# Designs tried in a protein design chat: VH-VL binders against p56860. Part 2

Target 1, 255 residues: p56860
Amino acid sequence: MMTAEVRTPEQGGGPLTTEPRAPRSAPGHADASAPAFGPETDPRDIIRWALAAHPDLLMPSAFNLNGVVLLDLAAQAGYRGEVVFVDTGYHFPETLATRDRLESRYPELTFVTLNAGASPDDGQTPPDLYASDPDACCAARKVDPLQRYLKEQGPSALLNARSRDQASTRADIPFVEEGGARRRVNPLAHWTREQLEAYAAEHDLPVNPLYFDGFLSIGCWPCTRAVKPGEDARAGRWAGKGKTECGLWQGENKL

## First folded at step 14 (VH-VL)

Design a1
Fold by OpenDDE, fold request of step 15:
Structure a1 (fold): chain C 255 residues (1-255), chain A 120 residues (1-120), chain B 109 residues (1-109)
Amino acid sequence: as target 1 above (255 residues)
Amino acid sequence: EVQLVESGGGVVQPGRSLRLSCAASGFTFSKYGMHWVRQAPGKGLEWVAVISYDGRNKYYADSVKGRFTISRDNSKNTLYLQMDSLRAEDTAVYYCAKDFYDLTRYFDYWGQGTLVTVSS
Amino acid sequence: SSELTQDPAVSVALGQTVRITCQGDSLESYYASWYQQKPGQAPVLVIYGENNRPSGIPDRFSGSSSGNTASLTITGAQAEDEADYYCYSRDSSGNWLYVFGGGTKLTVL
C-alpha cells in the first residue's frame, strides 16, 4: 500500500491578498430542537439520532472524501437507505468508478443514480452551457433532477457530508439545519480534513483518485480544478466564475 | 514483488485478430485499475486503454476505439487486450501497466512488454 | 485533442542540473506523471503529482508545475540518468483520453 504521503507544502507566508469576502450566504439556521451535539460527539451517534427521528432519511452524495467517510459511518450506524447520486453528464470517470467501488463495498445500501448515462450531448442543456451560464447548468443537470427525486420520495431529512473545514462559507454549518423542505443533518460538521483523511486511510475507504492530485472537492470536469497549496478545498470549484456553490444548499431551491 | 508478464504477441497479417494477456502477481490484482500502453519501434509511448478494478469502466484511445477490447479476470489475476481488425500501425511493443490505484494518471509498475507485428 | 509537447532532446553535463518540460492545456488542471525509459527496458515511474517520488527513485529527481507546463528536474545528473523521459496526463478535450508527451531523449555528457 503506497501511502501517498501528501507532503503538506510548507506555508510560504505570501502576502494575504484580501480577496473580497464572498457574501456570507446565510448558513442554514440551527435547529434548536435537536440534541446538543458538540465537536467531540461521535458522528455515528448523530446519525443514530437522525435515523431514529427520521426513519425515511436519504443521503445525497457526490462521493467526495467527506461523502465516502459519511457513507461508511452511516452504514456502521445502521443506515440502510438510499445513496442518491446525480449523473450530470460531466462527471469524471474517476467519480463514477468511485461510486461503483462504494456500491460494491456497501451492498446493504441502495445506490440510486439519477439521469444515468447523461452526456454533454444528450440535449438536456446546450453542450457549452457550463461555460456561458454555470448556474443554469447546475440547476438543470444537478439541482433539478435531485429536487424532483426528493420531492417524489419525500424524505423528512437528508444526511449530508458537509463540514466546516471545507470552505469559509461553511465555517458555521450546524449539525442540524432547519428551513426549506426538510431537515439537513451534518454529522461531519466538525471533522477536519486531516481527520477525514486519517479515517479513510485507517479503514481503507475508496477515495476518488483525483483527491490525491489536489482535487479536494470534485464536481463536473469543466468546473473543477485541483486546488493549490493554501487554498480552500472548494477553491477549485467554478474557479474564476464567481460561483462557489452549486445551489443545493442555498437560495429558494435549497434542499 | 509486483510482477506483470505480458504474453500473446507475435506476427499477424492485417485484418486479423490477436489477444494479449498480462499475468499479474505480488499485489491484490482486483483492487487496482490496469492499463495497456504501446510503443511502436523507435517511437514514443502511446496510451491504449484502461479498465477499472472491477471491469465496469473502460476507456480507449481513439486510435483503437471500436477495434480493441480491454478486459480482465480477477479470479485469474489476468488482464486481456483483444485486438481486432489489426493494422500495420498497430505494430508495437504492448505493455501492461498497473494503475497506482484506479483510473489515475500514474503507472507504478510495468511489464516487460510483448511485441506485436502486423505485416502482410 | 489536447496534446502534450516535449523537446525531443536535451543534454546535461555530468553532475549538473537539467529540466525537462512538458506543455499542454490539460496541465493547467491536471498533474502529470513522468516516466524514465532506458533502451530495451520498460518505462519506470519517476515523478507523479506535484512532486511525489516513488520508492526507489533517487532524490535528485523532482517535479514541478507552472501554468500549462509540468517539469521534471534532475539535480546532479548521473550517467545512469541517460534515457528517454515521457510526461503523461489527461486530455482536456472532454474525451477523457490520456496522452503521453512525445518524449525527451536526455543525453548525459
Scores: ipSAE 0.380, ipTM 0.769, lowest interface PAE 1.6, mean pLDDT 90
Fold by ESMFold2, look of step 14:
Structure a1 (fold): chain C 255 residues (1-255), chain A 120 residues (1-120), chain B 109 residues (1-109)
Amino acid sequence: as target 1 above (255 residues)
Amino acid sequence: EVQLVESGGGVVQPGRSLRLSCAASGFTFSKYGMHWVRQAPGKGLEWVAVISYDGRNKYYADSVKGRFTISRDNSKNTLYLQMDSLRAEDTAVYYCAKDFYDLTRYFDYWGQGTLVTVSS
Amino acid sequence: SSELTQDPAVSVALGQTVRITCQGDSLESYYASWYQQKPGQAPVLVIYGENNRPSGIPDRFSGSSSGNTASLTITGAQAEDEADYYCYSRDSSGNWLYVFGGGTKLTVL
């Protein structure tokens, strides 16, 4: 079994455990068809529907702004499941500190950190893989651990933080994505960056400190830079390597 | 009105220890990160240390790592800097600085500083 | 090397425009913030991010960046702008480590 560190509500904010968690058997998809959701639907109503339809719902997060807003909305809507984060060994210290703040803010949620304590020197990955082959580095350090965990847990749906502020092109993001191993639910599908920022300010949410430095989309430090004037929010990812997309954490890849 | 008042500076010999305090008022102290920044007489600014709002995360400049310890007591609205194994190059005015959030590089309020002189 | 380099002194005539520069390899990936320090006083933040001004900082202050260089521009310099100016930015290594430049003394003539 893959190793995971879990902070659970019944332990308060107690120490992380490295003990392997028992795998969850996947239930089948809920039979209920999604209601007609529209651009003005309250994301909490979408989350409440998803919880009723998918009691095994899981929420992966890299703790970007949209992920933090989703987490708060989900907690309000009654989500009490797991928040799953992968420690790649290349996260900014600010990202890890944001995770710590969120754990303290939401003691009712279970935070799962996959590969906790990872370092750039993992003894398996070539030292400069992030520079020479960013896709292989992302697959090995982020995508594969999450996919192994999801296969083990077998959720029928994921709660994703996809929103309009993350697209470099115009596209309608569906509220519910079908296909792949599981349904993906995007309650923030039609929210803009301005709406996310307004919500975070209104609710005094913990956000990554780098957002105040012109970092609008934050991944691992070797692949992330400040966004230049006139650039899209994702332009600061994987600069100079031809890669502009991060893996599973923002709902960009099928799971 | 935000106020930051440093204390505990003085003249000490090399190899000795000193503890600085910074009393904060006029804002919710436990909401913000806090920093120490120093300035040798007639010289430029040098960032020294930061502590997160809850004290969980601490980071130090290489020049002081292993010798200085930043801490805070949120119940007393007080920031501390424990300075051990002091050296002549630690001679400076030490400023307490408020982060406008937590773990950023933006110091929106500063104290007036306290002078530490390390000399034989 | 993650050092930030500034010219030690710059002069500007009253009412004219001046640029204060800061160079470092990390500035290709990270913006600099700028601090003003008047004699006998604590520093004051004047620019954060690329070109954001804190409340109370006049419009004559602006920031910009290109390549490994960050710049603070003062348009229509006034006598009260005479001060030391420090850039401040991150090390490129991913550690939480920030460094000040050496400072630039601005003299308003």
Scores: ipSAE 0.557, ipTM 0.814, lowest interface PAE 2.2, mean pLDDT 83
Fold by OpenDDE, fold request of step 15:
Structure a1 (fold): chain C 255 residues (1-255), chain A 120 residues (1-120), chain B 109 residues (1-109)
Amino acid sequence: as target 1 above (255 residues)
Amino acid sequence: EVQLVESGGGVVQPGRSLRLSCAASGFTFSKYGMHWVRQAPGKGLEWVAVISYDGRNKYYADSVKGRFTISRDNSKNTLYLQMDSLRAEDTAVYYCAKDFYDLTRYFDYWGQGTLVTVSS
Amino acid sequence: SSELTQDPAVSVALGQTVRITCQGDSLESYYASWYQQKPGQAPVLVIYGENNRPSGIPDRFSGSSSGNTASLTITGAQAEDEADYYCYSRDSSGNWLYVFGGGTKLTVL
């Protein structure tokens, strides 16, 4: 009766020396002054420049009309980076569905959803904070998550979908914004709503269906309403609250 | 021509289950959200459930939440409503309705409906 | 729960104009859609958004909104317009629900 000593092989689990991922050397901000772009400049050329100057470029999006158009143009221009979306827990189902359509349409892009699965009851904020303090709500559920991610990723520039025609407060938006934590590139700065709509229609882009119901600017459902004919596109955002921007583009927490 | 044809209705006892189907044709089914709407005899319309174009998003009326399940098979151009724990108050004509696009607030096409009767 | 309220019944003389109104808190934020339902038939979309008509809907049907109300107007009512009319919009109670109005029976006299 030979007792075969089953030598349990001591799997020497050598400590996975997590070699500290060498800090990605911040690509030297090539001081390359942004070219002089004009209203007739093809947004794709602006994007190509941005990609050349900032290979680590990221594209935050809320998948409004501008964002959808920009996404298509960026893909055409050779963008293959991340599309960064923040799930606030208060997005319209239509918005989430639009994201999903876009993700399916552009497999060459990486869609990143921050706080995926967020909900009003997730404990991140009081469920009624959007009503009592919209600024605090936006800060906590949108701005802070995005800022944290951007800080972690450290892109040298952002590709943004903002345009002058979105609101009076954006009337002077440049193609390239300097200052802050990184450059902000606005290829659609001079595109009108009509141009955006025409482009989206021509290319059969998956525009958020709420847009066609008068939601010309779409955010969180508690803070967004349809606009009436003749109103500013963003009049439906935080209507009656004295708030006009989410905080992403202004103040100390600007992107 | 867009067609929606509901089936699976009938008479069932309380507590039983029933599965409704809606066969869609005449449009790209996989591009559109789909809804179920019901109407009790002699009563108004009641929204029941919605499913996104890809089936990833589903929402239900409180009256059916936890009992009904909406689903779809895009390869078969078919919408489903699994109804469990049926109650007398679930007695209605059940319509499948095509969303105008995806999770919008309007239906551009309706089926003719299928009658579900929950009776002892 | 956000409810949409409609008058249960209205009447209009042939060729005259009638307005059916839907009221609810959600209508401050969302457009309503309107559905016509004739006896024994499925509902038919007649108006959506502010004033959009689907293909095949007569131009005598129009939509409008004000405050927490949405309205369907039939300008020059025809006999075939006799039907039940339902408004539909979002339930703003926070659970992402949809809701129909109670319906309005339109009689054409």
Scores: ipSAE 0.307, ipTM 0.726, lowest interface PAE 2.4, mean pLDDT 89

Design a1
Fold by ESMFold2, fold request of step 15:
Structure a1 (fold): chain C 255 residues (1-255), chain A 120 residues (1-120), chain B 109 residues (1-109)
Amino acid sequence: as target 1 above (255 residues)
Amino acid sequence: EVQLVESGGGVVQPGRSLRLSCAASGFTFSKYGMHWVRQAPGKGLEWVAVISYDGRNKYYADSVKGRFTISRDNSKNTLYLQMDSLRAEDTAVYYCAKDFYDLTRYFDYWGQGTLVTVSS
Amino acid sequence: SSELTQDPAVSVALGQTVRITCQGDSLESYYASWYQQKPGQAPVLVIYGENNRPSGIPDRFSGSSSGNTASLTITGAQAEDEADYYCYSRDSSGNWLYVFGGGTKLTVL
């Protein structure tokens, strides 16, 4: 069992920072190859490996069920870095309330809210863009702020909450994705919804209240509906648009 | 046994104030969101306000926004509704309702209600 | 329009099946919950989500949704089912704002 002594960082859970972290470089040696993880690997072992290999690891989150479970597992595994959330101005109030509960529960983590204070009327996008061109609205209000922050911080890896059972477009997600601007680590890649629910119940985790209303994947309110019986968990995302992934995982804006 | 007991109802003149209380027992009060729901005599139900488990988030129906304030004291297991600038249309039975969790639309336990009558 | 519209009254013969409906634009995106209220009593939650029953609610109660319409179905109606029934759901604006329907009085004949 690998043991690492980590320092608890000061709580940062304030507004959007304009002071990026200094660029990081490896301390004189290259990143090691990821171990051959399997379906029964404890996600905390994957996270501990990622922390050792990537001291600059960052964790973006929208605080869906997967993200809340990952956050708890990461805290247990010694993660003390940033949890990065983008305020689009279109989140459900329940999502913002879930963020607040998580901030209170994990004082050892630094919660960074990008675009803090955003609202539909803040002039970042035309007032009706969310209805007329939701992809362009998402690009401006979610993708661009996150990409700017990641460019400023320059992390070599991200800790992501994706799992294979969320959608057919995710059926082949590996534990570690190589390439691109940064490595992406998916410790929950093989966890099922049942495992995530059992973990959240066992640990009394804050979950988005809309989960109880049949919202199994929660984005911004204009593009999210309750999932009908028997549908895929992400079927309520981008209703009427024929999409199951947002721009964060497609094209040039891929994380 | 979960119990919710409202008090503080009565007859008041328009423009005056009234404070309602709801004493909670039989559950961990600080774990759950709480709501006020009202019912005018002979009329249907109207949601009034919600407060999150720790009091941090509060939301109001448009009909009462700016006049009513929901609050809670978790050390006393008590929910409150401060009702200012009362109007005749605020006449109703006011129910305290326990949220299933927090900030949901599901009220698994209700009090007996307390009547507020606004008339001159 | 975020209003939820219900018929004011519905009748059913003892042992027959009845459907109580609730219509609103927001029901395309949000399920309705259903509350039963007997005279002189506080309301009781009978259906939440798409078709979930709280503990203690008889299995003759079920919920369904189609388009902008939510329905509460009582199969094999009993005398004790005579009550007012309210649907309750979210406003379409994304705000934390929920509304009740006007209520439907069920009479069991």
Scores: ipSAE 0.535, ipTM 0.797, lowest interface PAE 2.4, mean pLDDT 83
Fold by OpenDDE, fold request of step 15:
Structure a1 (fold): chain C 255 residues (1-255), chain A 120 residues (1-120), chain B 109 residues (1-109)
Amino acid sequence: as target 1 above (255 residues)
Amino acid sequence: EVQLVESGGGVVQPGRSLRLSCAASGFTFSKYGMHWVRQAPGKGLEWVAVISYDGRNKYYADSVKGRFTISRDNSKNTLYLQMDSLRAEDTAVYYCAKDFYDLTRYFDYWGQGTLVTVSS
Amino acid sequence: SSELTQDPAVSVALGQTVRITCQGDSLESYYASWYQQKPGQAPVLVIYGENNRPSGIPDRFSGSSSGNTASLTITGAQAEDEADYYCYSRDSSGNWLYVFGGGTKLTVL
């Protein structure tokens, strides 16, 4: 009756020396001056340049027509980073659905929703702040969350969907904006609405259905309406409130 | 041809539960939002609930919030409405309606409806 | 809850034009859709957006909007147009909801 000595293997749990992760050397601001892009430059080439110059590039989006088109172009150009969306608690269901469709269509991208599940009654702001003080509402529910996230992530550049055709205030938007906290790249700066629509149609992109219902610029539902024929695309934003921008692109809170 | 066929209606006592189904065909069910709309006898249409194409987003009328649950099985092309804590005022023909796209304000196709009667 | 209001009943002579109007605060910002319902039948979409007709809807049906109103117009009413008509749009009471108008019964004389 040979007693087989079951040698209990000594699990030498050597201490996982968590080597201190070497401080990620701040990617040297490659002082590389942006190339001279022109109206005929393929947005994908601009994006490729941006990715090469700024591998930590992030793409904030509200999934308007421009944003959807940019997302597709960015994916084609090799973007594999984050698409950053802020749930204000006041988005249209159509907007959230559009996000979800895009997320499904582009699994190679990481969709980040800040404040996911936000609602008017979540205590972030008084329920009527959007009416009494739209600037304060946008600051609290949109700008601040995004700024905090960007501060934490610290991207050297942003990929933006802004174009000259969106509003008179954007008529001079360059392909690359310098200054501020980080570089801003606008590959679609010279694309017209017609070009964007044609591209979206040609590629069967998930465009927010409200766009086809006259909502040419879509934000929070209390502060967005459809535009009438002949109105500016952004005339439906904060209509009657004397506000034209959410604060992301102007002033002290500029991204 | 697009077809929507509701089922599961019947007579039920107050406080009980009932589950409605809507079988969809003739379109890619998984691409579209779906709605429930009801109509009390001799009354107008009342929107009840909506569910996004992937089931991630759900919204309800205040009259049914907390009592009704909308859901879907895209593998079965079926929409559901779980109705709990039923009340007499829930008596209606219940229609499933196809969203024009996803969570829009348009219903391009409707079922023929199923009658739910809540009575003591 | 924000309400969409409709006249409960309207009449039109055969071949004449009738306009059914829906009124509500949400209509200042959002388009309505219109549904026709005949007795014992399910509703049918007849107009959506600014003035869009689904396939199969006669061209005598048209949509318009002004201020806080949306309107369905039938130009050259036919006997088969006798039905209930409902407008549908957003509920703007502070929550994201949808709402139907109370419906309009159209009689063709």
Scores: ipSAE 0.078, ipTM 0.665, lowest interface PAE 2.7, mean pLDDT 89
Fold by ESMFold2, fold request of step 15:
Structure a1 (fold): chain C 255 residues (1-255), chain A 120 residues (1-120), chain B 109 residues (1-109)
Amino acid sequence: as target 1 above (255 residues)
Amino acid sequence: EVQLVESGGGVVQPGRSLRLSCAASGFTFSKYGMHWVRQAPGKGLEWVAVISYDGRNKYYADSVKGRFTISRDNSKNTLYLQMDSLRAEDTAVYYCAKDFYDLTRYFDYWGQGTLVTVSS
Amino acid sequence: SSELTQDPAVSVALGQTVRITCQGDSLESYYASWYQQKPGQAPVLVIYGENNRPSGIPDRFSGSSSGNTASLTITGAQAEDEADYYCYSRDSSGNWLYVFGGGTKLTVL
């Protein structure tokens, strides 16, 4: 496990730290092999392994229920790195307020907002692009800023909040994904919505207020709606536009 | 028992200011968002403003934006509405309402209201 | 742009079922909550989300949505249900801005 002095943003400075304790693997390996994790594995054990194997681990988040639960589990497991959020200019005010609450609750973490101060009419994209070509709008306002940041920071792994229960497109995600620019760690891969909700209630976690309005997956306001009874959690994303996944997890731009 | 008690209403001339207060008791005030909602005599409800649990986020109806300011003092369990540049159409009973969480549209407790009359 | 339209009045006989409707373009994307206001009293939340009841609200109250219409249904209406009923939901601007419908006066006969 990594040891570091926890600091608030206003304190600054570089903490004294010791060499991280990493899980031991078979002899002759240059990188740490993932243990045989199962559906019953405590996500915090997966996170502790990831921290030991990847001291440069980063956590992107849009602060949906999965993301908020992961953030709390990561803090408990010793994560002290960055929580990276992209301001697209199209987030609900509730999403920005949820970020503010999480900052107050986790002063030991560094919340990084990319593209801070963005607005729909800031000239980054044509005003109607979100309606006419949502993929191009997402690429310009979300994917590109995050990809530039990740290229600059060069993390060997990301800590991600995806779970198999969110959508059919996620039914096969493993705890650790290889390929792409970096390893992706999914500690919540086998958690159900019921488990996520129970955890958030037990720990009194800040959740997006729109959750109480039937918004089970929250993106930007032009392409997000409340889910209907019987739909999966992501059915309200890009409604009427034939899209259920962000470009961040698809094709050659995969994180 | 949750209690919300508004005060500061009265008769005032157009263009003047009033400050409303709402004293809260029976719950942990600093955990919840708070709202103002008004009702003109013989008319329906109109949402006016919301403030987040820690006072950091504030939002206003278009009809009052730039003239009204919502605030809170969590050490005194008190919600405020500063109303500047009052107009005749601001005449209403003003209710203090508790959010059941923060920045939602769900008000689980309401005060009994205070009347503001803006009249020459 | 965003308005919530309610009929100004409806009547129901004791023990019968009544449906109070709320229409608006934003209701295609957002559920409505429902508030009951009895004469001389502050409003009370009766339905939130699609069909959740706060503690103490009888199960004869239910909510539903279809298209741009939200409905509050009272099955087996009782004398104490006589009140004004307001729907409340988000406008379509993406901003934190919510609006009430004009209200529906329910008379129980």
Scores: ipSAE 0.515, ipTM 0.788, lowest interface PAE 2.5, mean pLDDT 83

